# VH-VL binders against q0atu2: the designs that were tried, part 360

Target 1, 119 residues: q0atu2
Amino acid sequence: MLDKKARIRTSREYRNVFEKGKRLSGRFLIIYYVENALDNNRFGFITNKKIGMAVIRNRIKRQLRAIVREYQGQVKNKHDIVLVARAGIGKSSFEGMEKDYIAIMKKAGLFARNANKID
Short names: E, the ipSAE of ESMFold2; O, the ipSAE of OpenDDE; V2, 0.75 times the mean of E and O plus 0.25 times the DockQ between their complexes.

## First folded at step 18 (VH-VL)

Design ce1 (framework fv_daclizumab; at its last look DockQ between E and O 0.85; V2 from the best seeds 0.85)
Fold by ESMFold2, look of step 18:
Structure ce1 (fold): chain C 119 residues (1-119), chain A 119 residues (1-119), chain B 106 residues (1-106)
Amino acid sequence: as target 1 above (119 residues)
Amino acid sequence: QVQLVQSGAEVKKPGSSVKVSCKASGYTFTSNYMHWVRQAPGQGLEWIGWINPETGHTRYNQKFKDKATITADESTNTAYMELSSLRSEDTAVYYCARTDEWYGYMDVWGQGTLVTVSS
Amino acid sequence: DIQMTQSPSTLSASVGDRVTITCSASSSIGYMHWYQQKPGKAPKLLIYDTSYLESGVPARFSGSGSGTEFTLTISSLQPDDFATYYCQQYDSYPLTFGQGTKVEVK
């Protein structure tokens, strides 16, 4: 489950992340992220028709939501984050998507904790 | 089905201005950003900028920031680019192109508008 | 600015030849888009996200690469393929294109 308050909802909210945010590319994902004025994080998910038909796009979004939910406790607060599925994502396993997400979020400095800081 | 139709060729004197139009059809105008790209005679492609047609927000290549003004009119599904203080070096074909802002490929192009600036 | 350098600038080839065009970026980029332009016509999207063919593009076209080096390959050149080809990056502003590679009849 992803709480209603943790969702980016409107086109304008999504486009604010695109226009004002930073972009990082991974193997299967692109993330866009920007600080928000809230006390919490919000997440958005983008696919397009080049990724595949609706069944495939919906499966990918469900998988990405599950990954985000699993790691949301590690994410620094006050960020709007949009996950964009690259064209090759359909050839990835769930594990592959998960590893790519972890790597990108670490590169972005969006994880609040890691093995080196927690003793 | 999806089309971008640009206004016709223009011949202008140095120091004047020109406004090129790009009328979109076959898709929801606000669903995509619109880019402008120039091609001087015998030369390659140069990005001028984009517009978010939902809000009118723009981003420009620094080289064209004082030369080009990009606008959009949602009521007519038309994007515009105005070139000011025309010089002979502004002679080029100017294209509009539709993009998915999250991915950045330009999947539909207008036919181009030749702007000729001559003494 | 990320500078994009294509090689060669001009290439003379015959129908049936294997053609390879390279695009070198001045810094690492995540993916590349490719366009085909014929004289007097607008550019047309050919390949997106490095290696994926746009709808209607024949299978003789392929793309590959990562980091700073990307390639466009035509496995067996056809008459319709004589054109100028451009690479395009979307990693940072301003968006930039390669200078183009003109593929001409030998």
Scores: ipSAE 0.855, ipTM 0.922, lowest interface PAE 0.6, mean pLDDT 92
Fold by OpenDDE, look of step 18:
Structure ce1 (fold): chain C 119 residues (1-119), chain A 119 residues (1-119), chain B 106 residues (1-106)
Amino acid sequence: as target 1 above (119 residues)
Amino acid sequence: QVQLVQSGAEVKKPGSSVKVSCKASGYTFTSNYMHWVRQAPGQGLEWIGWINPETGHTRYNQKFKDKATITADESTNTAYMELSSLRSEDTAVYYCARTDEWYGYMDVWGQGTLVTVSS
Amino acid sequence: DIQMTQSPSTLSASVGDRVTITCSASSSIGYMHWYQQKPGKAPKLLIYDTSYLESGVPARFSGSGSGTEFTLTISSLQPDDFATYYCQQYDSYPLTFGQGTKVEVK
């Protein structure tokens, strides 16, 4: 699990990212991101019923949290980042999600170009 | 049942103002953004703007920034759109539409309000 | 602004026909949404996220595309399908719709 301080928790915080942040679309994900005034990054995750049943949504969130956690140390600091799971993500593999996340984060300039999985 | 019910048709003189209402029911009003969309007779759909009913934050199409004012009353689950300095070109059916801001599609629409501007 | 152009603007077809509507965006977008509108009625969400049917939408409807080119297809046109269809993007502000495609009886 992500550290509590690394999580966007309130609806106000989420919508701040939406209203003030930048947006980029990936294959399965959309990210909204904005600079924050903190010393750490915060991540949020958005799913809806169109992705699937609660069990599926929870799985997707768990997988996305795992991906974010894996690459957390490679993300530029002082950002609030919301991952929005689009309808197609339910058909994606974990590796597919990971690949999409990496690609979109690199495109956003939040990853270094040579960012790799940390073993 | 989720539904949006708009106020009735309006007939206005040029130079006057009109305020259209959109009452939401069947869901938590503040959980979704509310859009307003215009459709001139025989024409397509044109986005006017949206409001976050929770905070009152708005975003407008620049084309309508001086024409439309969007507000919301959480206590009555009602969104409003006021059109000022009405001209014949403002004659149109105006729709409110609910959206999940993260996904950007409008899944519930009001029935529309015809505003006719004529001398 | 992202301009979206639908083709054709008007389409005459018969029941049972395969109908294809295209929407071209002036810039690359992530996802396309489609609406159906019948005369005197509000638009109805038909397809979201390019290819997913809204609840209650018949399976004869389908969507596809990527980048700047997207399509809505009706595999076998039914009487209930005669309407105007609009594509919509939410990648950038202002939100924009296609000019619409009217599917009418041949």
Scores: ipSAE 0.850, ipTM 0.941, lowest interface PAE 0.6, mean pLDDT 95
ESMFold2 (binder alone), look of step 18: mean pLDDT 93; pTM 0.955

Design ce2 (framework fv_daclizumab; at its last read DockQ between E and O 0.89; V2 from the best seeds 0.89)
Fold by ESMFold2, fold request of step 22:
Structure ce2 (fold): chain C 119 residues (1-119), chain A 119 residues (1-119), chain B 106 residues (1-106)
Amino acid sequence: as target 1 above (119 residues)
Amino acid sequence: QVQLVQSGAEVKKPGSSVKVSCKASGYTFTSNYMHWVRQAPGQGLEWIGWINPETGHTRYNQKFKDKATITADESTNTAYMELSSLRSEDTAVYYCARTDEWYGYMDVWGQGTLVTVSS
Amino acid sequence: DIQMTQSPSTLSASVGDRVTITCSASSSIGYMHWYQQKPGKAPKLLIYDTSYLESGVPARFSGSGSGTEFTLTISSLQPDDFATYYCQQYDSYPYTFGQGTKVEVK
């Protein structure tokens, strides 16, 4: 799948996920997710200024994108998914964010069977 | 200065309607959802609903679905709430409050509008 | 609907006292927001995401909790802290507040 097509791009697309989707809270992340009318998944990422300065927020977004990219082939298709960074995320490790993402995606029923056996 | 300024107190007869305004300044009006919250005399806070000022989409607490109508006017940076078929039990202070929809805390509140419904 | 039950409903305290307010949710939630309201004024955001202080909130305020049980603590009550406090959930519709806890002078 093309990286361009796997992105939620506009404010209205993001807000559709908020307005129509389900939400689940993890330790460092909140996810919102909703079925879309496409053949692929799209991902969005939210931080705010309470998390930290722009350098910190950009680092967190890069880390979350890397995690999503690592597992994207194992996510059930046809979903728009927004990852929202909680205030405490700046104190997490990459591994902590990754573990939280895996747990919350499993709870949402968005991973294929045996997702926990992946690296 | 981020500010929400509400219209003045209203005294209304049972069966009439009232429209409360909430004028926003100091930020981009469409960057946040606007919520309405009610506080009956001597009581706590009840969420009425929100509006997405970008699209006009709304969501209501079912308790108020047939009572309240929330709208927004981008050209004047103003949100409105209309209460219909007023009864004495609708006597309350009504607040507007903005929120970042992803995080849910109401970081700026209007000063409140007292609506009194009496014969 | 998620019910939010605060305890106590009213608390009499003196300047210097340690004050603890509890908010219990009827089902598990991810985090809690807290507001302070003084008579005749709008509520004001105090704590967001359970434990993080809003800008300008004194360090004597703190929040903690998880699941169904959350607390707001004032380590040494000051005259400016006599007010009503509300917890708020944002996990599911309708969004709900606790009934409030009035902290008043002993």
Scores: ipSAE 0.872, ipTM 0.931, lowest interface PAE 0.6, mean pLDDT 92
Fold by OpenDDE, last read:
Order: C-alpha cells, then structure tokens, then sequence
Structure ce2 (fold): chain C 119 residues (1-119), chain A 119 residues (1-119), chain B 106 residues (1-106)
C-alpha cells in the first residue's frame, strides 16, 4: 500500500486536482495531474459503478495501486496525480494497465529524466 | 429517484437579468458537479460552465464568462445561473445537468428553462 | 477549442434501417459521449466512454471510434429512435458538442 502521505485522501484534494490539473486519456485510464506545494507526490484513484461491482472496483484499485507503487520512484516530484479507471478497464490485464499507465505518464512528461524502470 | 427540477419559463426585456434555479433531489447534492448547457431555438447544445456545489468553485466557457454567473446553495440543494445584460440572442432553453466530474458525461438533466428576450 | 462535427446533420431513414452517425473531433480525444434528444425534451445520455450503453438504452445502439473519428450506430431503427443525437467531448475546455444529427422519418 502507498504511504499515507503519498495518498490523496480528501474530496477537496481530489477535486483540486480535477479543477486545476491537466487531463490526459489513455486506453483504459485517464490521469489528472497538477503540481503541488509538497515535497512528495500524492496519488488518487477513481472508479465508479459503471466499471462493475464493488469486488471488481476494488480489484482494479489494488492493481492500479500496485502499478503506481512500482513506478513511484520514477515520477517527477511535487505532483498530485489522480488515476481514473474507465469502463473498459475491467476487461484489461494487469500488464495492459501497466502499459497504459506508463504510456500516459510518458506522454504527460511525468517521469523523471533519470527514470530507468520504464519501457 | 435522482431528479433535477428547474424554475419556470422567463420572459425578459433586453438589458435585464434573469436567474434560473435547478433543484436537485435523490442524491447528495455536493457529490456531483452541476453543469449548465444552453440550446438556442433550433440549434445545438452549448456548454456554459460547471460549479462545484461543495465549494462554489466555477469554470466557464469563455463565450459565456461575461454573460452567465453560476452559483449553488447547499442548504437547499439548488444550483443557480444568472444571465445578465440580456439580448435577443440569449433566447434559449437552459439546462442544468449533473455529472461525475471525472468522467465528463451528463447523466441527469433538468427539464430545461426557456428564457425569452424580446422588446 | 475542440470542434465536433457530426455527419450527417440530417438523416432520413425508415424503421428497420441501419443508421450510422459519425462525429469528427478537430483534435484527438480519449472518449466520446452521445446523447439523444427528442423535441421539447432534455437530452438523455445514450452512450458513454465511446462504446458503453447507459442504463436502459436498447442493445441496438452501439458506439465506437478513437482518436478523431467516432460513430454511433443503430442496428435496426425503431420508431422510438427518431430524435436528434449529439456527441460530446470533455478532453479540453470548453466542453463541446457536435452540432447534432436529426434522424427523421423518410
């Protein structure tokens, strides 16, 4: 699990990212991202009932958290990033999600210059 | 049942102002962003802006920035849109619509409010 | 701004016909939403995330596309389907709709 300080926790924090951040769409995911005034990155995860039942949503969130943790050290500092799971993500593999995440983050320019764990 | 009920039709003189209301029921008012959409007679849909009912933060289409003012009252579960300096070209049906801000679709609509501007 | 151009603007069809409406975006977008509007009524969400049907929408409706080209298809037009259809993007502000496609009786 992500460290507490690395998690977006409140509705206000989430909506701040939505309102002030940029949006970028991938195949299964959309990311919203904005610079923060902290010394660390924070990640949030959004699902809705259109993706599926609670069990499915929870599985997806676990998978996304795992992906985020894996690449967390490669992400530029001082960002709030919200991952939004789209309806089709339930049919994707973990590898597919990971690939999508990497692609989106690259396109957004959110990986550090010295990132060495990305494809 | 989730429902948005708007105020009744308005007939206004040029130069005047009008304030349209949109009362929400069947869900937590602050859980969703409220959008306003304009539809001139025989024309398509135009996005005016949205409001975060929790904080009052708004975002406008630049086209309507000087025309529309969107507000919300959490205590009454009501969103408002005020149109100022009315002109004949402001004649239209105005809709409020609920969204999940992260997904961008408007899943619940008010019945619309016709605003007619004529001398 | 991202302009959404629907084709055609008006479509005359008969019950049972296969109907296809296209929506072209001036820039690449992630997902397209579609709405159905009948005269004197508010728009109704029909398709979200390009290809998923809103609850209660008949299976004869479908959506597809990516990048700048998206389509709404009605496999077999029914009397209840005569209406105006709008595509919508939210990739960038302002949110924009297509100009609409009126599906009318031939």
Amino acid sequence: as target 1 above (119 residues)
Amino acid sequence: QVQLVQSGAEVKKPGSSVKVSCKASGYTFTSNYMHWVRQAPGQGLEWIGWINPETGHTRYNQKFKDKATITADESTNTAYMELSSLRSEDTAVYYCARTDEWYGYMDVWGQGTLVTVSS
Amino acid sequence: DIQMTQSPSTLSASVGDRVTITCSASSSIGYMHWYQQKPGKAPKLLIYDTSYLESGVPARFSGSGSGTEFTLTISSLQPDDFATYYCQQYDSYPYTFGQGTKVEVK
Scores: ipSAE 0.925, ipTM 0.957, lowest interface PAE 0.5, mean pLDDT 96
ESMFold2, look of step 18: ipSAE 0.857; ipTM 0.922
ESMFold2 (binder alone), look of step 18: mean pLDDT 93; pTM 0.953
OpenDDE, look of step 18: ipSAE 0.875; ipTM 0.946
ESMFold2, fold request of step 22: ipSAE 0.872, 0.857; ipTM 0.932, 0.927
ESMFold2 (binder alone), fold request of step 22: mean pLDDT 94, 94, 94; pTM 0.959, 0.960, 0.959
OpenDDE, fold request of step 22: ipSAE 0.919, 0.924, 0.921; ipTM 0.954, 0.957, 0.957
ESMFold2, last read: ipSAE 0.867, 0.858, 0.867; ipTM 0.927, 0.924, 0.928
ESMFold2 (binder alone), last read: mean pLDDT 94, 94, 94; pTM 0.958, 0.959, 0.960
OpenDDE, last read: ipSAE 0.919, 0.917; ipTM 0.954, 0.954

Design ce3 (framework fv_daclizumab; at its last look DockQ between E and O 0.84; V2 from the best seeds 0.79)
Fold by ESMFold2, look of step 18:
Structure ce3 (fold): chain C 119 residues (1-119), chain A 119 residues (1-119), chain B 106 residues (1-106)
Amino acid sequence: as target 1 above (119 residues)
Amino acid sequence: QVQLVQSGAEVKKPGSSVKVSCKASGYTFTSNYMHWVRQAPGQGLEWIGWINPETGYTRYNQKFKDKATITADESTNTAYMELSSLRSEDTAVYYCARTDEWYGYLDVWGQGTLVTVSS
Amino acid sequence: DIQMTQSPSTLSASVGDRVTITCSASSSIGYMHWYQQKPGKAPKLLIYDTSYLESGVPARFSGSGSGTEFTLTISSLQPDDFATYYCQQYDSYPLTFGQGTKVEVK
């Protein structure tokens, strides 16, 4: 369900979120987010080599994409959101990452009851 | 093998300008933001600002917004910081440092450039 | 600006001592980074994301903390560890450092 239109695709698009957006830290994740001028939300995912080997980083990205897919319909429209995996994330469970995502998205005020629609 | 090599020490008169260089090697220059940090004699570290070398976009500590100008030249893999209207209080060691913008730590540092301002 | 106060500012210790340095932030921070600086040298990243050792950093170093209080611990001080230590945040603009803690020989 994470369509190409719901993806942040270029380095410049990612860095716009960093440069213009807000930041919140959770246990396993940091989110950066900014309003966009589009009709939809876009999501991006960041890991680095300190997280682990490529196999581990790829697994984490797949898990985060799955979490985002599950909740994307609850997210307020017109936001670019980058999920950054913290160093300890490789030792977390899927459920731990999911709970962390929910908590930081609520803290950011990005979840809304009836403001979001899934494409 | 990642390295940041800075230009040599400078002695300047009040009211003049200085441009410090920081040449990067061992990585893709545009893949990381470059920071500048100063350390006055016997003092701690103060952040000056950063540059996105891909776009030239900068962010400054408000204290330095009228003092420092940070630039980058992708063709030479070199970041620059120019200090204008030098005063004695600008005497310090100036460091360049590489960051992963998403994680906010400074993992590679230049050797430092001493700028001395005296009449 | 998030201000960070390190305690103590100076610490006299002997080889083999357990050393603890505290960094107190003026508002809640999600993570803290730590640097070691020896005289005449650039700072070196020691601990990132509160508790994770940078590559090549000895296991005697550890970090912990959350919220406004963070610590750096050296479990058994070695001669190479006499240096100044800085905490650093970039959870919020602007990036700030603590004022430093000098660990010197007793």
Scores: ipSAE 0.738, ipTM 0.893, lowest interface PAE 1.0, mean pLDDT 91
Fold by OpenDDE, look of step 18:
Structure ce3 (fold): chain C 119 residues (1-119), chain A 119 residues (1-119), chain B 106 residues (1-106)
Amino acid sequence: as target 1 above (119 residues)
Amino acid sequence: QVQLVQSGAEVKKPGSSVKVSCKASGYTFTSNYMHWVRQAPGQGLEWIGWINPETGYTRYNQKFKDKATITADESTNTAYMELSSLRSEDTAVYYCARTDEWYGYLDVWGQGTLVTVSS
Amino acid sequence: DIQMTQSPSTLSASVGDRVTITCSASSSIGYMHWYQQKPGKAPKLLIYDTSYLESGVPARFSGSGSGTEFTLTISSLQPDDFATYYCQQYDSYPLTFGQGTKVEVK
């Protein structure tokens, strides 16, 4: 699991990303991202009931956290990033989510240039 | 039941101001952003802006930045929109609408408030 | 601003007809939302995230599309479906709507 320092935790922090950040849409995800004043990245995850039952939402969050954790060392530093799970994500595979995350993060320019990324 | 109830129709003189209210019930008022949308007679929908009821942070359509002022009162679960320097072109039905800010669709609407500006 | 252009602006159809409404965005967007509005009433969310039906919406409604081209389809038009439909984007500010498509009785 992500370290506490790597997590967006408060409503204020989340909404700051929404209000001040940039937005990019993927196939299953939308990311909002903004530079922070820290020495580390923080990640947030958003799901809603339209994705499915609580069990499904929790599964999706766990999967997204796993993906973020896997690639966190390759992400440019000093960013708050919120992953918003869209309705279709419930029908996606883990690999599909991962590919979407990678694609959208690349599009956002948030991966380090020297990162060993999966294509 | 989630619902938004707006104040009644207004008839105003040119140059005057009007303040429309939107009372929310059935959900946590601060959990969603509140949008305002205009619809002139026989015309389409036009977005005015939104407010974060928790903080009062607002974002406006540039077209309405000098026309509309959006506020919210958490203690009464009520959002407001004030229109200044009214002109005949401001005659329209004004709607408040709730959104989950992360998803960007308006899932609950007020019944609308007709503002008529005439000499 | 992202301009949303619906086609057609007016559509005359009969009960039982297959109806298709298109919405073209001036720039590529991720998701399209659709609303239904009847005279004297507020808009009602119909479809969100391009293809998902809001609760209570009949299965005869469907949405599809990507990039700049999106469609709303009514597989078999019912009397309750005569209304004006709007597409909406929130990929960039300002939030914008299509000009509307009025579905009326032939």
Scores: ipSAE 0.814, ipTM 0.932, lowest interface PAE 0.6, mean pLDDT 95
ESMFold2 (binder alone), look of step 18: mean pLDDT 93; pTM 0.951

Design ce4 (framework fv_daclizumab; at its last look DockQ between E and O 0.84; V2 from the best seeds 0.84)
Fold by ESMFold2, look of step 18:
Order: C-alpha cells, then sequence, then structure tokens
Structure ce4 (fold): chain C 119 residues (1-119), chain A 119 residues (1-119), chain B 106 residues (1-106)
C-alpha cells in the first residue's frame, strides 16, 4: 500500500494534475503528471464504469497500486502522477500492466537514474 | 435521465455579444467537465474549450481565447458561453457537451443553439 | 495542432454494403473517439478509445487503428446509418475533430 502522504486524495488535487499537467497514453494506461511543491511524489488512480463493475475496478486499482509501490523509488521526486485505466485494461495481465507502466514512465522522463548505477 | 438543455436560437448584430446557456440535469453537475463545440453551417466540429464546473477553471482552444468566455453556476447546474465582438463567421450552431475529463469522449450533448450574426 | 483528415469526405453506399471510413492524424496519437451526427441533431458518441462501442451501438460498428491511422467500419450498412461521422483526438490541445465523412444513399 502507498504511504498516506504519497496519495492524491481530493477531487481538487486530482483535477489540478489534469488541468496543469501533461498527458501521455500507453497501451493500457494514460498518465497525467505535473510537478508539485512537495518533497515527495503523490499518486492517484482513475477508473470508470466503462471498464467494468466495482469488483473489476477495485481489482485494477489494487494491481496498479502494487505496481506503483514496486517502482516508486525510481520515480523522479516532486511529481503528482495520475494513472488512468484505459477501456482495455480488464483484458490485460498484471505483467502487461507492469510493462506498460514502465514504458510510459520512461517515455514521460519520470524515471530517475537507477540508484545502483549511481552508487 | 441525463440531459443538457440549451437556450434558444439568437440573431445578433455584428459587434454585439451573446450568452448561451446549458442547463444540466440527471447527474451531479460538478462530476464532469463541460465542453463547448461549434459547427458552422455545412461544416464540421470545432472545439472551443472546457470548464471545471467545481472551480470555474477553463481551458480554451487558442483560436477562441479572445472570442469566448466560459462560465458555470453550480447553484443552477448551468454552464454558459459568451461570445464577444460577433462577426458573420461566428454564425454557427454551438453545442455544450459533457465529458469525463480523464478520457475525453463527449458522452452527452445539448441540442445545440443556433447563433446567427447578420447586419 | 494535430490535424485529423478523414477519407473519404463523402461516401455513397447502399444498404448492406461494408463501409470503411479512415481518419489520419498528422502525428501519432494513442486513441480515437468517433461520433455519429444526423442532420439537425447533435453528435452522438459511437466509439470510444479506438475500438469500444458506446452503450446501445449495434455490433455492426467497429473501430481499429493505432499511431496515425484509424478506421471506423460498418459491416453491413443499415438505413439508420446514413449520417455524418467524425473522429476526435484527445491526445493534445487543442482537441480536434476530423472534417467529417458523410455517408449517403447511392
Amino acid sequence: as target 1 above (119 residues)
Amino acid sequence: QVQLVQSGAEVKKPGSSVKVSCKASGYTFTSNYMHWVRQAPGQGLEWIGWINPETGYTKYNQKFKDKATITADESTNTAYMELSSLRSEDTAVYYCARTDEWYGYMDVWGQGTLVTVSS
Amino acid sequence: DIQMTQSPSTLSASVGDRVTITCSASSSIGYMHWYQQKPGKAPKLLIYDTSYLESGVPARFSGSGSGTEFTLTISSLQPDDFATYYCQQYDSYPLTFGQGTKVEVK
């Protein structure tokens, strides 16, 4: 689970990312991202009813949170990032979502250099 | 029943202004952004801009930045678009359309308002 | 601006025909939305996210494509399908629509 301070929580916070940020699409995801004035990154997750019923949407959100948690140490600091599930995401595997996340975050320039490569 | 009902047709003189209304019903007004789209006679669709009805924040097509002013009134569930300094080429049908901001498809449209600019 | 060019601009067809409309984007985009508009009526969402049918849209409609080339197909044209069709991108601002493809009776 993401730490409480690493979560985008309010509608207004989510919409700030949409209104002020950049957008990039991947195979299963769209990301919106913007620099923030904090010391940390924050993540948000969007699904809608076109993806499926609540059970499916909740499962997708859990999978995306797990993916984000796994790679959060590689993300450039001071960004608010919203992951939006595309209509086809329910047909993807966890591995497929993970691969797509890595690709789109690299394309956005949001992954920092690996700590192992620096140290 | 989700509906967007627009104000009636307008005939205006060059140099004047017009304010078109779009009243929403059947959903929570602030849950979606409202777009404005125009269609000149015999022509295609052209995006004007959107508004966040919760905060009043707007985004415009640069082409219409100095022509259109989009507002919203949460208390009446109504979005407005004002066109200033009207010219004959502003003659068009103007639509409001609801969207989920994260996905960008316009799933509910108003019936359209014909604005005719004539000397 | 991402320019969206539809082909053809006008298409004459008979009931039962397979109809194909293409939408070419001036630069690569991630997905496409499609609308149907009948004379005197507002546009109606038909296909979202390239290939997914809006609720109530018949299965004879389909969408596909990626990058700069996207296609709307009607597998067997019905009388209700004579209309103008528009593609729309949401990849970058300003939002743009194709110029439209009018499908009319041959």
Scores: ipSAE 0.841, ipTM 0.919, lowest interface PAE 0.6, mean pLDDT 92
Fold by OpenDDE, look of step 18:
Structure ce4 (fold): chain C 119 residues (1-119), chain A 119 residues (1-119), chain B 106 residues (1-106)
Amino acid sequence: as target 1 above (119 residues)
Amino acid sequence: QVQLVQSGAEVKKPGSSVKVSCKASGYTFTSNYMHWVRQAPGQGLEWIGWINPETGYTKYNQKFKDKATITADESTNTAYMELSSLRSEDTAVYYCARTDEWYGYMDVWGQGTLVTVSS
Amino acid sequence: DIQMTQSPSTLSASVGDRVTITCSASSSIGYMHWYQQKPGKAPKLLIYDTSYLESGVPARFSGSGSGTEFTLTISSLQPDDFATYYCQQYDSYPLTFGQGTKVEVK
């Protein structure tokens, strides 16, 4: 589980990222990201009923949180980042999600240059 | 049932203004962004802008930045679009459309409002 | 701006025909959405995220594509399918639609 301070929690915080941030599309994910005024990163996760039943959505969120947590220390600081799970993610494996996350974060330039990245 | 009900057809003189309303029901009004889309007679769809009903934050197509003003009233679950300095070229059917801002498709549409500008 | 060009602009077909509509984006996009519009009616969401059918949409509709090329396919055209179809992108502002493809009776 992500630390409470590492989570985007309010609708205003989420929508600020959407309205002010940049967007990049991956295979299963879209990320929105914007610099924040904090000393830490915050992550948000968006799913909807298009992905599937609540059990599926919760699974997807759990998996995405696990991925984010795994690579959290390698992400450049001072960013609010929202992961949007697109419809196809329900058919993806965990490894597929991870690969997509890594690819999109690299494309966004959000991984630290000295990070030990997993391809 | 989720639905958007727009105000009735308008006939306006050049140089005048018109304000079209879009009343939402069947869902939490502030949970979705509201788009406005124009369709001139016999033509395609053209995006005007969207509003976050919760905050009033708006995003406009630059083409319409000086033409359209989008607002929302949370107390009445109603979105508005005002068109100023009307010209014959503004004659069109105007639609409001609900969206999940994160996904970007418009899943519920109003029935449309015909605005006719003629001398 | 991302310009999207649909092909063809008009398509004449018969019931039972396989119909394919293409949408070409001037820049690479992540996902394409499709709408169906009948005369005098508002557009209706048909396909979202390139290939997923909106609730209630018949299985004869399908979508595919990536990058700059996307397609909408009707495997066997039915009388209810004669309409105008639009593609739409949400990758960058301004949001843009294709110019539309009118599917009419041959």
Scores: ipSAE 0.853, ipTM 0.943, lowest interface PAE 0.6, mean pLDDT 95
ESMFold2 (binder alone), look of step 18: mean pLDDT 93; pTM 0.955

